# VH-VL binders against q9m4b5: the designs that were tried, part 23

Target 1, 129 residues: q9m4b5
Amino acid sequence: MQQQGSKSGSEMEVTWEDQQNINIFSRLNNRVHDLDDDIKSAKEKCENLEDAGNELILADEEMVRFQIGEVFAHVPRDDVETKIEEMKEATCKSLEKLEQEKESIVTQMAALKKVLYAKFKDSINLEED
Below, E stands for the ipSAE of ESMFold2; O stands for the ipSAE of OpenDDE; V2 stands for 0.75 times the mean of E and O plus 0.25 times the DockQ between their complexes.

## First folded at step 20 (VH-VL; framework fv_tislelizumab)

Design r3 (at its last look DockQ between E and O 0.46; V2 from the best seeds 0.00; counts 0 for: pae E 6.9 > 2)
Fold by OpenDDE, look of step 20:
Structure r3 (fold): chain C 129 residues (1-129), chain A 119 residues (1-119), chain B 107 residues (1-107)
Amino acid sequence: as target 1 above (129 residues)
Amino acid sequence: QVQLQESGPGLVKPSETLSLTCTVSGFSISDYYVHWIRQPPGKGLEWIGVIYYSGSTKYNPSLKSRVTISKDTSKNQVSLKLSSVTAADTAVYYCAREDYPSGYLFDYWGQGTTVTVSS
Amino acid sequence: DIVMTQSPDSLAVSLGERATINCKSSQSVSNYVAWYQQKPGQPPKLLINWASFRERGVPDRFSGSGYGTDFTLTISSLQAEDVAVYYCQQYNSYPYTFGQGTKLEIK
């Protein structure tokens, strides 16, 4: 994103506050991208755990092969189900927190956009391609 | 008046878990990001991690597997846990606030608490 | 991780003279750079944010400049109270990283 407001054709003075707002907006935008990556990763993990749970439910075996580090162990299915559920719950909760954070930041960005566009109009571009 | 204060045991044994608390006053931890930074004796600064408004966290990858940051809004406290400590984790530990929406990075720091990892 | 490299590691400057500390990032960090002053037994004190914005209460003799990968902290006229270790920091991306520090002494 281009942070530079072009002073083209208007006596518009960029104030310290304006520059601060532009800086903050850019930083928030970077944060959103970071959160997007984290959210994507968390979603994938949550889905994988859900799938694993579903597969385990369909399993007929009372004892299942479970990998602990580099070692495979036979563990009761019910214990594994419990563990998967706990992991899923924790992961999905983390996902929710990430999404909430993103929503908050996006809201803040929208507010900054309004302020910056109100002043700079077409001389600033805060949109991502 | 804004104040952050780190507290916890000054001595931790190797392989144990370091637990610190950052108690804040003059502002709500719900309105600010809180970071943990440490400084080994005679060395530079290392960023440990941050806890967001929502309680979500981001950690330094070098410490991610061992670090947990949490907060208690009712007590206005942020906690740091570092597991499996070694001598390399000996440092002064700081908590600092960030007003992300306003662009104020680490405008207030705690005085720091010294943690020594020793048998 | 983005590596922040300061130069020099230490410098001695006469009172009233200009002190210059450089910081280079391993990749572009835009203007997401902060400078800190740390005195013995104290936490770091934020001096400059956004590469060039002086924090409230910081004397005018302190200034920051730079964009992208090269940043500079300048003390136009060194004062006795300026003896400290100075750190640059990037906050463009996680993990936040600091320079190794520059020890500033009076010559």
Scores: ipSAE 0.426, ipTM 0.803, lowest interface PAE 1.6, mean pLDDT 92
Fold by ESMFold2, look of step 20:
Structure r3 (fold): chain C 129 residues (1-129), chain A 119 residues (1-119), chain B 107 residues (1-107)
Amino acid sequence: as target 1 above (129 residues)
Amino acid sequence: QVQLQESGPGLVKPSETLSLTCTVSGFSISDYYVHWIRQPPGKGLEWIGVIYYSGSTKYNPSLKSRVTISKDTSKNQVSLKLSSVTAADTAVYYCAREDYPSGYLFDYWGQGTTVTVSS
Amino acid sequence: DIVMTQSPDSLAVSLGERATINCKSSQSVSNYVAWYQQKPGQPPKLLINWASFRERGVPDRFSGSGYGTDFTLTISSLQAEDVAVYYCQQYNSYPYTFGQGTKLEIK
């Protein structure tokens, strides 16, 4: 069986695994930016629902106008309060899941950054801007 | 042994909701993204959407108002619902996996299920 | 949407000769391109990922190249079993989009 001598003196080669890790980092970074947009939207929705609930507390009418799809209907105040609370709970749950996913991704990116910088040092830049 | 398998009714009436299930084995839907892709007869491939680990989704804008993708982690299943179907929704429907976070796409596809929209 | 345009739409090549299929994106997709082979009655089969990385079990006569907007799938010596429709697909951004397909036949 023929063996080949080791290659020495070559610059650090980019392996298939290295290219895979760089591609993974780039895709994770894009996902984080997408998550940031979703998180911002969920936070704004939660703030709007809180504001709506506060305005309902200040009203003294038993029937209120509430948007159902594309139309408004007169609905008992208690039903609107229940609906707003349900929407707040759903939004909070969704926000929690989005933040958990972001945390996991940022952790993976940090691990990749450490591996890639350890190997390539100044040959790569994985920082934003 | 990785496998995806689509199932659901092969015939759907116009204006009704198409409902399909992708049953997965050999991997967990907690570790991979699952996508839906369709292919009308004699046509090319159209990406429908994806579901993330969080349960959040991204959809093709052309279908966004009519499509819902959901998952049941305990059964290792991903579901597709497409409302208000017309003859234009007649196609073979595939589920396929993406290796998240590597972005290795799409190394495994289901065999596809044919859906015909007709009375 | 990023449009993936394949050329040619159909291609006839003699056995043992080189087949070349091109794919051009309407905007840069870096190396986030996959190539698929589809035979009648079957789902697409992944050949190439990240523009140039051959999937396990794919014969080495298949190769991919390109970066940015211009991508190529090459079959260096066409075999009878290579008769199929071939698709390129970008996954740089949603919606993921496929080329219209290239039908490869034996001449």
Scores: ipSAE 0.037, ipTM 0.669, lowest interface PAE 6.9, mean pLDDT 85
ESMFold2 (binder alone), look of step 20: mean pLDDT 93; pTM 0.949

Design r4 (at its last look DockQ between E and O 0.47; V2 from the best seeds 0.00; counts 0 for: pae E 2.4 > 2)
Fold by ESMFold2, look of step 20:
Structure r4 (fold): chain C 129 residues (1-129), chain A 119 residues (1-119), chain B 107 residues (1-107)
Amino acid sequence: as target 1 above (129 residues)
Amino acid sequence: QVQLQESGPGLVKPSETLSLTCTVSGGSISDYYWHWIRQPPGKGLEWIGVIYYSGSTKYNPSLKSRVTISKDTSKNQVSLKLSSVTAADTAVYYCAREGYPSGYLFDYWGQGTTVTVSS
Amino acid sequence: DIVMTQSPDSLAVSLGERATINCKSSQSVSNYVAWYQQKPGQPPKLLINWASFRERGVPDRFSGSGYGTDFTLTISSLQAEDVAVYYCQQYNSYPYTFGQGTKLEIK
């Protein structure tokens, strides 16, 4: 994609502002891909915390073994349930922020795409394969 | 024109938390990414982290467990907290703006604030 | 972490002559390289973005080139106000990293 949107062999004059917009579009596209990776990682963490909570529900003991660093400690089941739920809530909030960020970036890309296609028409390809 | 001004205590004791604020004038912080960078005396630049539009953050892995970057849009401020400091954290600390739309690095820098960690 | 290595570490150039500073990344960073000028007692100032895109207000004597791993900042005719330390910086991948700096002096 970074080889697309750059003027080469064209008769149309590319202004400083046009080149800036092309460079920004390319960078935003890469940022969306980075955000997608972050979103995937956050979703996997949330799923793992949900699985841990489900396993704790199946346990019938009042005290459970919980890993703290490299050691295990026996802690009350209710305390572990509370900790897992707090971690899940924090992860879901982080995921929401990442999804909002992606939406903002995609919206900015759409606006730039309209401007660049309006000026350069078929002389430019901003679509990634 | 946009101006960035860092502020905070110039002296911090080891094991304490370093807390800095970047106050932005002449523009809103809401539409930009904001970065913190530091420069130890006589040395080069080290990127600390960034805060996104949404408040999501990315941190240098070398500092990740110790660093928090946050925003207060009502005060137009970006904040840095670095916990458990040592003498190695002595540096000039800069806030810097990533331009709008994001991908424009770093078009405005603060003047920097010197932080010394000493017991 | 992507290591950015500048050469030389210091450079002395006569007024009106060309100064050339190189920056090499430990892996490809495409064109996601910025160049900064830092004068004594001042914060860094952005000169070049996207390896070769000169920022507004930067004199025409500054130019950048490169793609992938090898990047160059050139000052075509050195002036006295160009005495500074120059840094390259990659922003292809987190963490963003800077070169160690090149100190430019008048010979």
Scores: ipSAE 0.469, ipTM 0.791, lowest interface PAE 2.4, mean pLDDT 86
Fold by OpenDDE, look of step 20:
Structure r4 (fold): chain C 129 residues (1-129), chain A 119 residues (1-119), chain B 107 residues (1-107)
Amino acid sequence: as target 1 above (129 residues)
Amino acid sequence: QVQLQESGPGLVKPSETLSLTCTVSGGSISDYYWHWIRQPPGKGLEWIGVIYYSGSTKYNPSLKSRVTISKDTSKNQVSLKLSSVTAADTAVYYCAREGYPSGYLFDYWGQGTTVTVSS
Amino acid sequence: DIVMTQSPDSLAVSLGERATINCKSSQSVSNYVAWYQQKPGQPPKLLINWASFRERGVPDRFSGSGYGTDFTLTISSLQAEDVAVYYCQQYNSYPYTFGQGTKLEIK
């Protein structure tokens, strides 16, 4: 967030409330970036689990090779399928919660932007490149 | 008024798992982020980790993934688990609140609970 | 990790005099710095947020300043109740880190 010099001769006074709003906005923006990383990771995991599930469905083997930590074990396909589905459901649900949190924060940021731009107009930049 | 109260075993044996609970009254835990901070006897403060609204967590890398923070909205509680404890984990443990959109970082703290790791 | 270094480790100031505590970060933390007061047997109390914003109920004699890597907590006129350990903290990035603390005593 950057404050630019006032183009007009009348410098608008930055109040305590203004500075607080700017600080909050900046903090929320940082949080959004954190959430973006988490969301990306969660999406990838969800997709990977989905793909794994689909692959198991197509498999005709009753026993499949499954990696547990650093150990490979032969496990019944049905057991692995069940576990993958559970993991997928949990991961995708977590993803949904992350997205909801982000949406909430973005909404708050939008409100702050409206207030700050109303006062400072072109003298403040709250947009990310 | 919001109140935070940490609770758990005051004594834990080495290699065991420390389990603490922060019980919140006067407000919903769903509306805030929650942090755990600890303070070894006579020393400074160490940030342990945080849990977000979504349940996402961030931890101090220094704890080498021994930490788990969770929350139970039905009980209005936040929990801390620290596995494989050693004498170095002896400390007063605090839970603290972080709120949005107010931006207050640690506006409320628990009184802390003392945990001693000893055989 | 961002290291927060306070100076001095201990400070003795006469009643009514100015107390100054400095905090330096190993990297720029913008204005994401908080100051805490801790008395024996109590949790830390948030005094200053965003480097210079006093928390509600904090006396006017407390002030914070700084941006980037150098921060200062000032008590303009030390009172007896101000005897405590003070900590700076950065929350610019994880992990959050604290200074080692400054013990403030009455001279």
Scores: ipSAE 0.758, ipTM 0.885, lowest interface PAE 0.6, mean pLDDT 93
ESMFold2 (binder alone), look of step 20: mean pLDDT 92; pTM 0.944

## First folded at step 21 (VH-VL; framework fv_tislelizumab)

Design u1 (at its last look DockQ between E and O 0.45; V2 from the best seeds 0.00; counts 0 for: pae E 6.9 > 2)
Fold by OpenDDE, look of step 21:
Parts: C-alpha cells; structure tokens; sequence
Structure u1 (fold): chain C 129 residues (1-129), chain A 118 residues (1-118), chain B 107 residues (1-107)
C-alpha cells in the first residue's frame, strides 16, 4: 500500500480512521497471501488423494501397500479405499473453508478500497503489482 | 461481554500430552482468530500458534512438531494439544482472541497453570 | 524468527515523571507492533496496537511511536498503577514474537 502526494498540490489530512483503515487493509492483504499458500497446498493434497482413490479402484489386488507414518504396511484394499475417501472428504472440505475465508477477506478489502479511494483518489494505491 | 476461560490438567507427566481447552462465552468463535500464548514462571511470553476462521493453523516452529490447535464450534471451544512435554513446557497458558476486523489480542483468558512433573 | 529486544530490562521512575521503553526488531516489521502491560497474576493487557494506536480505555499518558525497527512506549507522567512489566510484540510475520519485557518500578 502506497500513499502518494496529491496531484493538486494540496495535502490531504489523514485521519485516525483513515490510518486504521489502511492498516487493516494491509493486514488483510497479508492474510490473503497466507491463505493463497494454504489453498495451493490443500488443492494439491485433495488432487493427490483423488488420484490415489482412482488408482485403487482400478487395482486388482486384495492387499495393497499403504504408508502408516514412516512405515509401509500391507492393508486390505477396501480398508485403504475407505481411508482415502475419508481423507479426501476432509481435505476437500478444508479447501472449501479456506476459499470461503479468502472470499470473505477479499470482500472486506473491497469495502475498504471504496472508502479509501473515495477520499484519497489517486493519492493512494491499494493495488498489487 | 466476551469471556475466555482456559481449562485443563494442572499437572502433566513428562512425555505425556498436554490438553487444554479455551471456552468462549459472549460471542461465537467462528468470527475470530484464536491464539495460544504461554509464559514460563518468571519469564516472558511465547507465541504458540493461531487458528483461522477456516481452521487453518500456524504454529511456532519451535513447537510445530508437537502442537495441535483445533476448534469445536458446537461447543464454542478452542483446544491446544502439546505432545511429549518436558519440564520446559511448565507455564501459564493463555488463549487470546484476535478481534474483528483486525484487532490483535483484544481479549485474553485468565490463563491456566500447567506444571510438568513426574 | 524476528527478534524483539527491549531496553532497558528494568526501569525505575519517579511518580509524575516520564518513562520511556524502547523496542528494537531484528528486521523491519513496518508498524505491526503491539505493547502490553502485565501485572502479577494477570494476563497481558493490550495498550498499543499498530505501533501508535492506543486501545480503548487506555489512559492518554500512554503513547507509542516508531516504524520499521525502532519502537518506543512512553508514559508521559508515571502513576502508581503503572507499575508492571511491559512487553512489545511484532505481528508482521509468523511466528509472532515478544520482547523480553521491561520491569517498570517507582523510584
């Protein structure tokens, strides 16, 4: 976030409320970046679990190799399928929640932008490069 | 009025898991971020971690491998689990709220003392 | 991790006099600094947020300043009830970190 001098040459007074709004906006922007990273990770995990599930459906073996912690064990295919489905459901649900949070924050940021641009116009830049 | 109350065992044996609960009244936990902070006797403050609206968590790297923060919206509670405790984990544990729209640590619990001893 | 270093570790000030506590971060934390007051047997109380924003209910004698790496908490006229340990904190990046604390006493 950057404040620039007034093009008109007149200095606009920044109120306590203005500064607070700018601070909040900045912090929300940082949270969006954090959430973007989390969303990326969650998407990857969800996709991986989906792929794993699909592979198991195609498998002919009754017993499959499954990783428990740092140990590989042979487990019935049906049990692994159930586990993967549970994990996928949980992970994908978490992804949905992350996206909802981001959407909420972005909405808040948009509201702040309206207020700040209404006052400062071209003397403030709230856009990311 | 919002109130936070930490609860859990005052005594935990070494290598066991410390489990604490922060019960919130006067507001929904779904609307805020929640943090855990601890303070060893006679020492300063250490940030443990945070849980977001979505349930996403961030932990102190020094504790990351041992810490789990979760929440139960139905009970309006936030939980902390710390595994493999040692004497170094003896402290007063606080839960704190990050308020809306973005007010850091606007409410604290009174804290709960946890002693790790055999 | 960002290290927050307070100075001094302890401070004795006469009633009615100015108390100044400094906090330095190991790297820039913009204005994402908070100050807390903690009395014995109580949780920390948030006094200042965003380096200079006084929280509701906090007396006017408390003020915060700074940006980047150097921050200051000032009590313009020390009162008896101000005896406590004060902590600075950065929340620019995880993990959040606190200063080691400054014990403020009456001289």
Amino acid sequence: as target 1 above (129 residues)
Amino acid sequence: QVQLQESGPGLVKPSETLSLTCTVSGGSISDYYWHWIRQPPGKGLEWIGVIYYSGSTKYNPSLKSRVTISKDTSKNQVSLKLSSVTAADTAVYYCAREGYPDYLFDYWGQGTTVTVSS
Amino acid sequence: DIVMTQSPDSLAVSLGERATINCKSSQSVSNYVAWYQQKPGQPPKLLINWASFRERGVPDRFSGSGYGTDFTLTISSLQAEDVAVYYCQQYNSYPYTFGQGTKLEIK
Scores: ipSAE 0.755, ipTM 0.885, lowest interface PAE 0.6, mean pLDDT 93
Fold by ESMFold2, look of step 21:
Formats: C-alpha cells, structure tokens, sequence
Structure u1 (fold): chain C 129 residues (1-129), chain A 118 residues (1-118), chain B 107 residues (1-107)
C-alpha cells in the first residue's frame, strides 16, 4: 500500500509524471491482490478436481452421480473420469494465464519501485507489511 | 500516433453472433489492456469487458457467457464476439485502451453502430 | 454493481460562468473515478482520472475533486466548446460502471 514518508530537506519536487507513477503503482498493487484471490480460487478448484478424480479411482460402481449444471445425473464412471480430466486441464490453463498476468504486473511494479525509490529515497514507502 | 478503429457488420440478425474487430495503429496491443464498451440508443455507457496482457479476460456479468474478447497479435487487432444477439444488443460499440492498469480510458475508437433486426 | 448517480441530469450555464456536476457512488470507490466528455457523433474523451488528476492536454478550467462516494467535476469558466454530455465512471471494482450522464448546455 502506498504510504507517505517524510520529505527530505532538499528542494526535490514531485512532477506530474511522478504523481502519475505513484498512482499507477498504488493501483497495480491492488490488481495483484485481486489476482491473488483469483489464483487462490483456481488452485482450490484444481485441488477439488484432483480429489474428485482420486475418489472415483477408488470407487467400484460403474454408474456414478455427476453434476451437470444445477442437477445431478447418473453417468458411466469412465465418462466422469474423462470429464474431470478435461475440467482439470481447463482450470490449469486458466491458472497459468493468471500467474503470467501477475508476473507481468510485478515486473512493472519493480521497475516503478526502482524509479521512485531512486528519486524519493526514504520519503516514500512502496513496501507491504 | 495511437489510433483505434472498430469494424464489422452494421446489421445483425437475432440469434446470430455479432463479431467486431478493433484495429490498432501506433503501438503494440501486447503492451496494454483493451476494453469494449457499448452505448445503446437513449442509454448511457455499458462496460462489456477487458482483455489483459496474458490474454486473460473479465466480462460484465450482465452479458454472462455470451461474450468473448480475444486478440490477434499478428494483425494488431482486438476482437469482440457476442453470441445469441437480440434487439437489446443494438448499440454503438467502442473499443478503448487502458494505458497502464487503471489509466482508463486514454484512447477510444470512433465507434461502430450495430443494429439487431429481423 | 456499483451505481454511479450524476446530478443534475441536465444543466444550462451562461458562457464564462461556473458549471458544477456531481457524481455519487452507491459504495466507496476511493479515488478510482474518471470523468469523460462526449459530443454528438464522437466517442467519450477522458478529462480527469483518479478523481482529480487532469489528463494532459485538457484545459485547466476543468477540475475534479472527491473521495469515497462524492465526486465533483467543475468547469470554472464555460466555453462554447464545452457543450457536451459528461460522464463519471468508477473503476474500483468490476463491472466498471458509468453515471447516467449530465447534458451541459449554454443558457
């Protein structure tokens, strides 16, 4: 989160570009938090699908209940195994995209940190606790 | 100079898929977030969705699963598909650039009018 | 969805006089508000971002203020070219939402 530290005793001035960079950094930080929530949800979905697949491996029944939309239907076990694997693949691909997006944003934030700390030193704090 | 231009059919029949492209000049589409916004007749602006650097997307829940936003880096184009259209989808459609995340919206296309009629 | 409510819906102001447009959000949006100007047949044009940060090239008679739920766009001395519809927009959370617009006319 952006914090205002004490200003130095020098004549350093905040330009329009400096203020824009500070604003951008603040919002990028919030974007990372939103992405972390999305990544956590995607990881939980992957884990739930893995658990469902493992439970199905242990089951002997040839017909199982499987959720289709808002209803359950009885379907062959092999079809459920195939569907679970397809859902895992899709979820993992989505997770990879979210992680790539976060990496791009963190790289952008690191570049802004370097510029802002070089100019403002200890009069600004761009680190999270 | 950054310029955005929407293109696509002006008339679309109900139940068909509306397909629009936004052609960008003066910069790479990979470096920015891209949005679609529409303005129905007699109404204000409605945000449709965004596509990020990685190609991940977020959409307005009001449009649910009918919307797909994609990009083609080789043509420097951002595309909108809206399936199963009805008369309620009649609007001027804009593409818009997010210059840095949350630097919104520094460039807009001129807009393209889409009418859904049978 | 966060509702952005502008007031007034329309406003007539004499040339050279001050015009004030208000925008209120249904919940806090911090300073994540933009203001746009839209003239007939044209796309919206960004005037102000982060509630008060004037976009480069926008005349200094345009100013914005506010934080949280209450926001204001002010034109300190109305010019003929300022006749347009003005929109506020929040980008604190998805879906991004716009105010209904305020039509500004010469009185």
Amino acid sequence: as target 1 above (129 residues)
Amino acid sequence: QVQLQESGPGLVKPSETLSLTCTVSGGSISDYYWHWIRQPPGKGLEWIGVIYYSGSTKYNPSLKSRVTISKDTSKNQVSLKLSSVTAADTAVYYCAREGYPDYLFDYWGQGTTVTVSS
Amino acid sequence: DIVMTQSPDSLAVSLGERATINCKSSQSVSNYVAWYQQKPGQPPKLLINWASFRERGVPDRFSGSGYGTDFTLTISSLQAEDVAVYYCQQYNSYPYTFGQGTKLEIK
Scores: ipSAE 0.040, ipTM 0.675, lowest interface PAE 6.9, mean pLDDT 85
ESMFold2 (binder alone), look of step 21: mean pLDDT 93; pTM 0.947

Design u2 (at its last look DockQ between E and O 0.34; V2 from the best seeds 0.00; counts 0 for: pae E 5.4 > 2)
Fold by ESMFold2, look of step 21:
Structure u2 (fold): chain C 129 residues (1-129), chain A 118 residues (1-118), chain B 107 residues (1-107)
Amino acid sequence: as target 1 above (129 residues)
Amino acid sequence: QVQLQESGPGLVKPSETLSLTCTVSGGSISDYYWHWIRQPPGKGLEWIGVIYYSGSTKYNPSLKSRVTISKDTSKNQVSLKLSSVTAADTAVYYCAREGYPEYLFDYWGQGTTVTVSS
Amino acid sequence: DIVMTQSPDSLAVSLGERATINCKSSQSVSNYVAWYQQKPGQPPKLLINWASFRERGVPDRFSGSGYGTDFTLTISSLQAEDVAVYYCQQYNSYPYTFGQGTKLEIK
């Protein structure tokens, strides 16, 4: 018997390859969300370091409070300026790597979407709400 | 098809740096995540760390201050350095592939034995 | 760190019988568990990913189950070539950790 507008779905034949692709897509999506959290944290750290640098520039004193581990200590302004710049460079480099990593994963997800939508059409939804 | 081959010195002196290379054939290292895992004699498996597409890394906190993972795309190689080794670092060292993020570990090297001894 | 505890440490099973290996995590790892088979002098071989998804080329007598903290690897009809050490591994969070291994032998 024929069926009007046959579509892929849970009752359509799902091969091992199809299940593999669905599983991989689901994990790539989770990875993107984890990367988004890491990117947000790195952006926040970069902003905090920029704010600290701005406060340092506006300070009149040669000795400033600077966090060493979990405590603050009074240290020379020049030493703090050097340390802040080093931390900013490391954070910006890390952020760039995280963004590149996300781009690679989104590209893989797009390729999987193409394959899965071509087979299953309206029977699946791979988009975020 | 895809093959992973670890290489490096089999004997390393205490306090020295252990340096290993994983040579990959049958595929590009740029397309995957690469891990190092070790297995001390008669013991289980310990994850050392991973290097991602971009070259960023994550390390086991138990080894973090001593471990560096890097890659050389021109030679299609992934490298492990472990500094300040002790007898506790004696193990078989494996490189392993993560086929897609969280699809792991679908290929393993044959392993290379490293002994830390005077 | 998430501790993966396997039971038993060793297991002897008659040919054709069912072998069951358990793995318990110290906190929830969802379904982010893999199982490996390792024979003497060889690297581990991936059998099961995502707790229950059998890797291509792995015989269908191998099956995995579990979610959260309790996981099981089952060999429904043991064959001689299944003699090995079996490891579970979580990849829910870094560092990735392995169980201590279960040595499977023929009675």
Scores: ipSAE 0.181, ipTM 0.710, lowest interface PAE 5.4, mean pLDDT 86
Fold by OpenDDE, look of step 21:
Structure u2 (fold): chain C 129 residues (1-129), chain A 118 residues (1-118), chain B 107 residues (1-107)
Amino acid sequence: as target 1 above (129 residues)
Amino acid sequence: QVQLQESGPGLVKPSETLSLTCTVSGGSISDYYWHWIRQPPGKGLEWIGVIYYSGSTKYNPSLKSRVTISKDTSKNQVSLKLSSVTAADTAVYYCAREGYPEYLFDYWGQGTTVTVSS
Amino acid sequence: DIVMTQSPDSLAVSLGERATINCKSSQSVSNYVAWYQQKPGQPPKLLINWASFRERGVPDRFSGSGYGTDFTLTISSLQAEDVAVYYCQQYNSYPYTFGQGTKLEIK
């Protein structure tokens, strides 16, 4: 986010409220970046669990190798399948919540952009490269 | 009026897990970020971690392996768990609200004292 | 982690005089700095946010300034009720970090 001088040659006074809006926008933008990282991670985990579940469904073994912490154990396939499904459901639900949070923040940012651009026009840049 | 109240055991034995709860009244926890901060006796403030709307968490790296922050919207509570406690974890523990989108730590609990001792 | 260093560690100022507390960050934190007042047996109270914005209800004698790495909290005319420990904090990046605190007393 960058403030630039007025192209018209006239200086526009930045009010307390203006600065607050700019600050809020900046913070929201940072949160979006954080959420993007979290979303990426959650997507990967959700996908991995889905793949694992699919592979397990195709497996014909009664006992499968399952990792508990740093230890591998042999457990019934059906138990692992249930566990993976639970983990997938939880992880994918978390992903959904992350995306909803991001959407909410982006909506708020859009509202702030309208207000700030209405006042500052081309003298402010709220767009990311 | 929003009020925060920390609660939990005042005494915890070494190697056990410290469990604290922040009960919020006068507002929904779903609308804000929530932080935990602690203060050892006679010392400064240490940020423990935060929980987002989505439930996403960020922790202090110094405590990351031992800390879990969660929330229960049905009870309007935020929780802190700290495992494998030592004497160094003796402190006053605060929950604090981060107002959205404008305010940081606009409300604090009164804090709860936790002593780690055998 | 970003280190916040306050100076001085303790300060004694006469009533009605100016008190100045400095805070330096180990790297730029833009204007994402907050100041807190803490009295014995109480949680910290937020005084200043975004380096220079007073919170509601905070007296005008409190002011914050700075950007980047150097920040200052100023009490223009010290009052008896201002005796407390003051902390700066950055929230530019995780983990959030606090200064070590400055104990302000009346001379």
Scores: ipSAE 0.798, ipTM 0.901, lowest interface PAE 0.6, mean pLDDT 93
ESMFold2 (binder alone), look of step 21: mean pLDDT 93; pTM 0.947

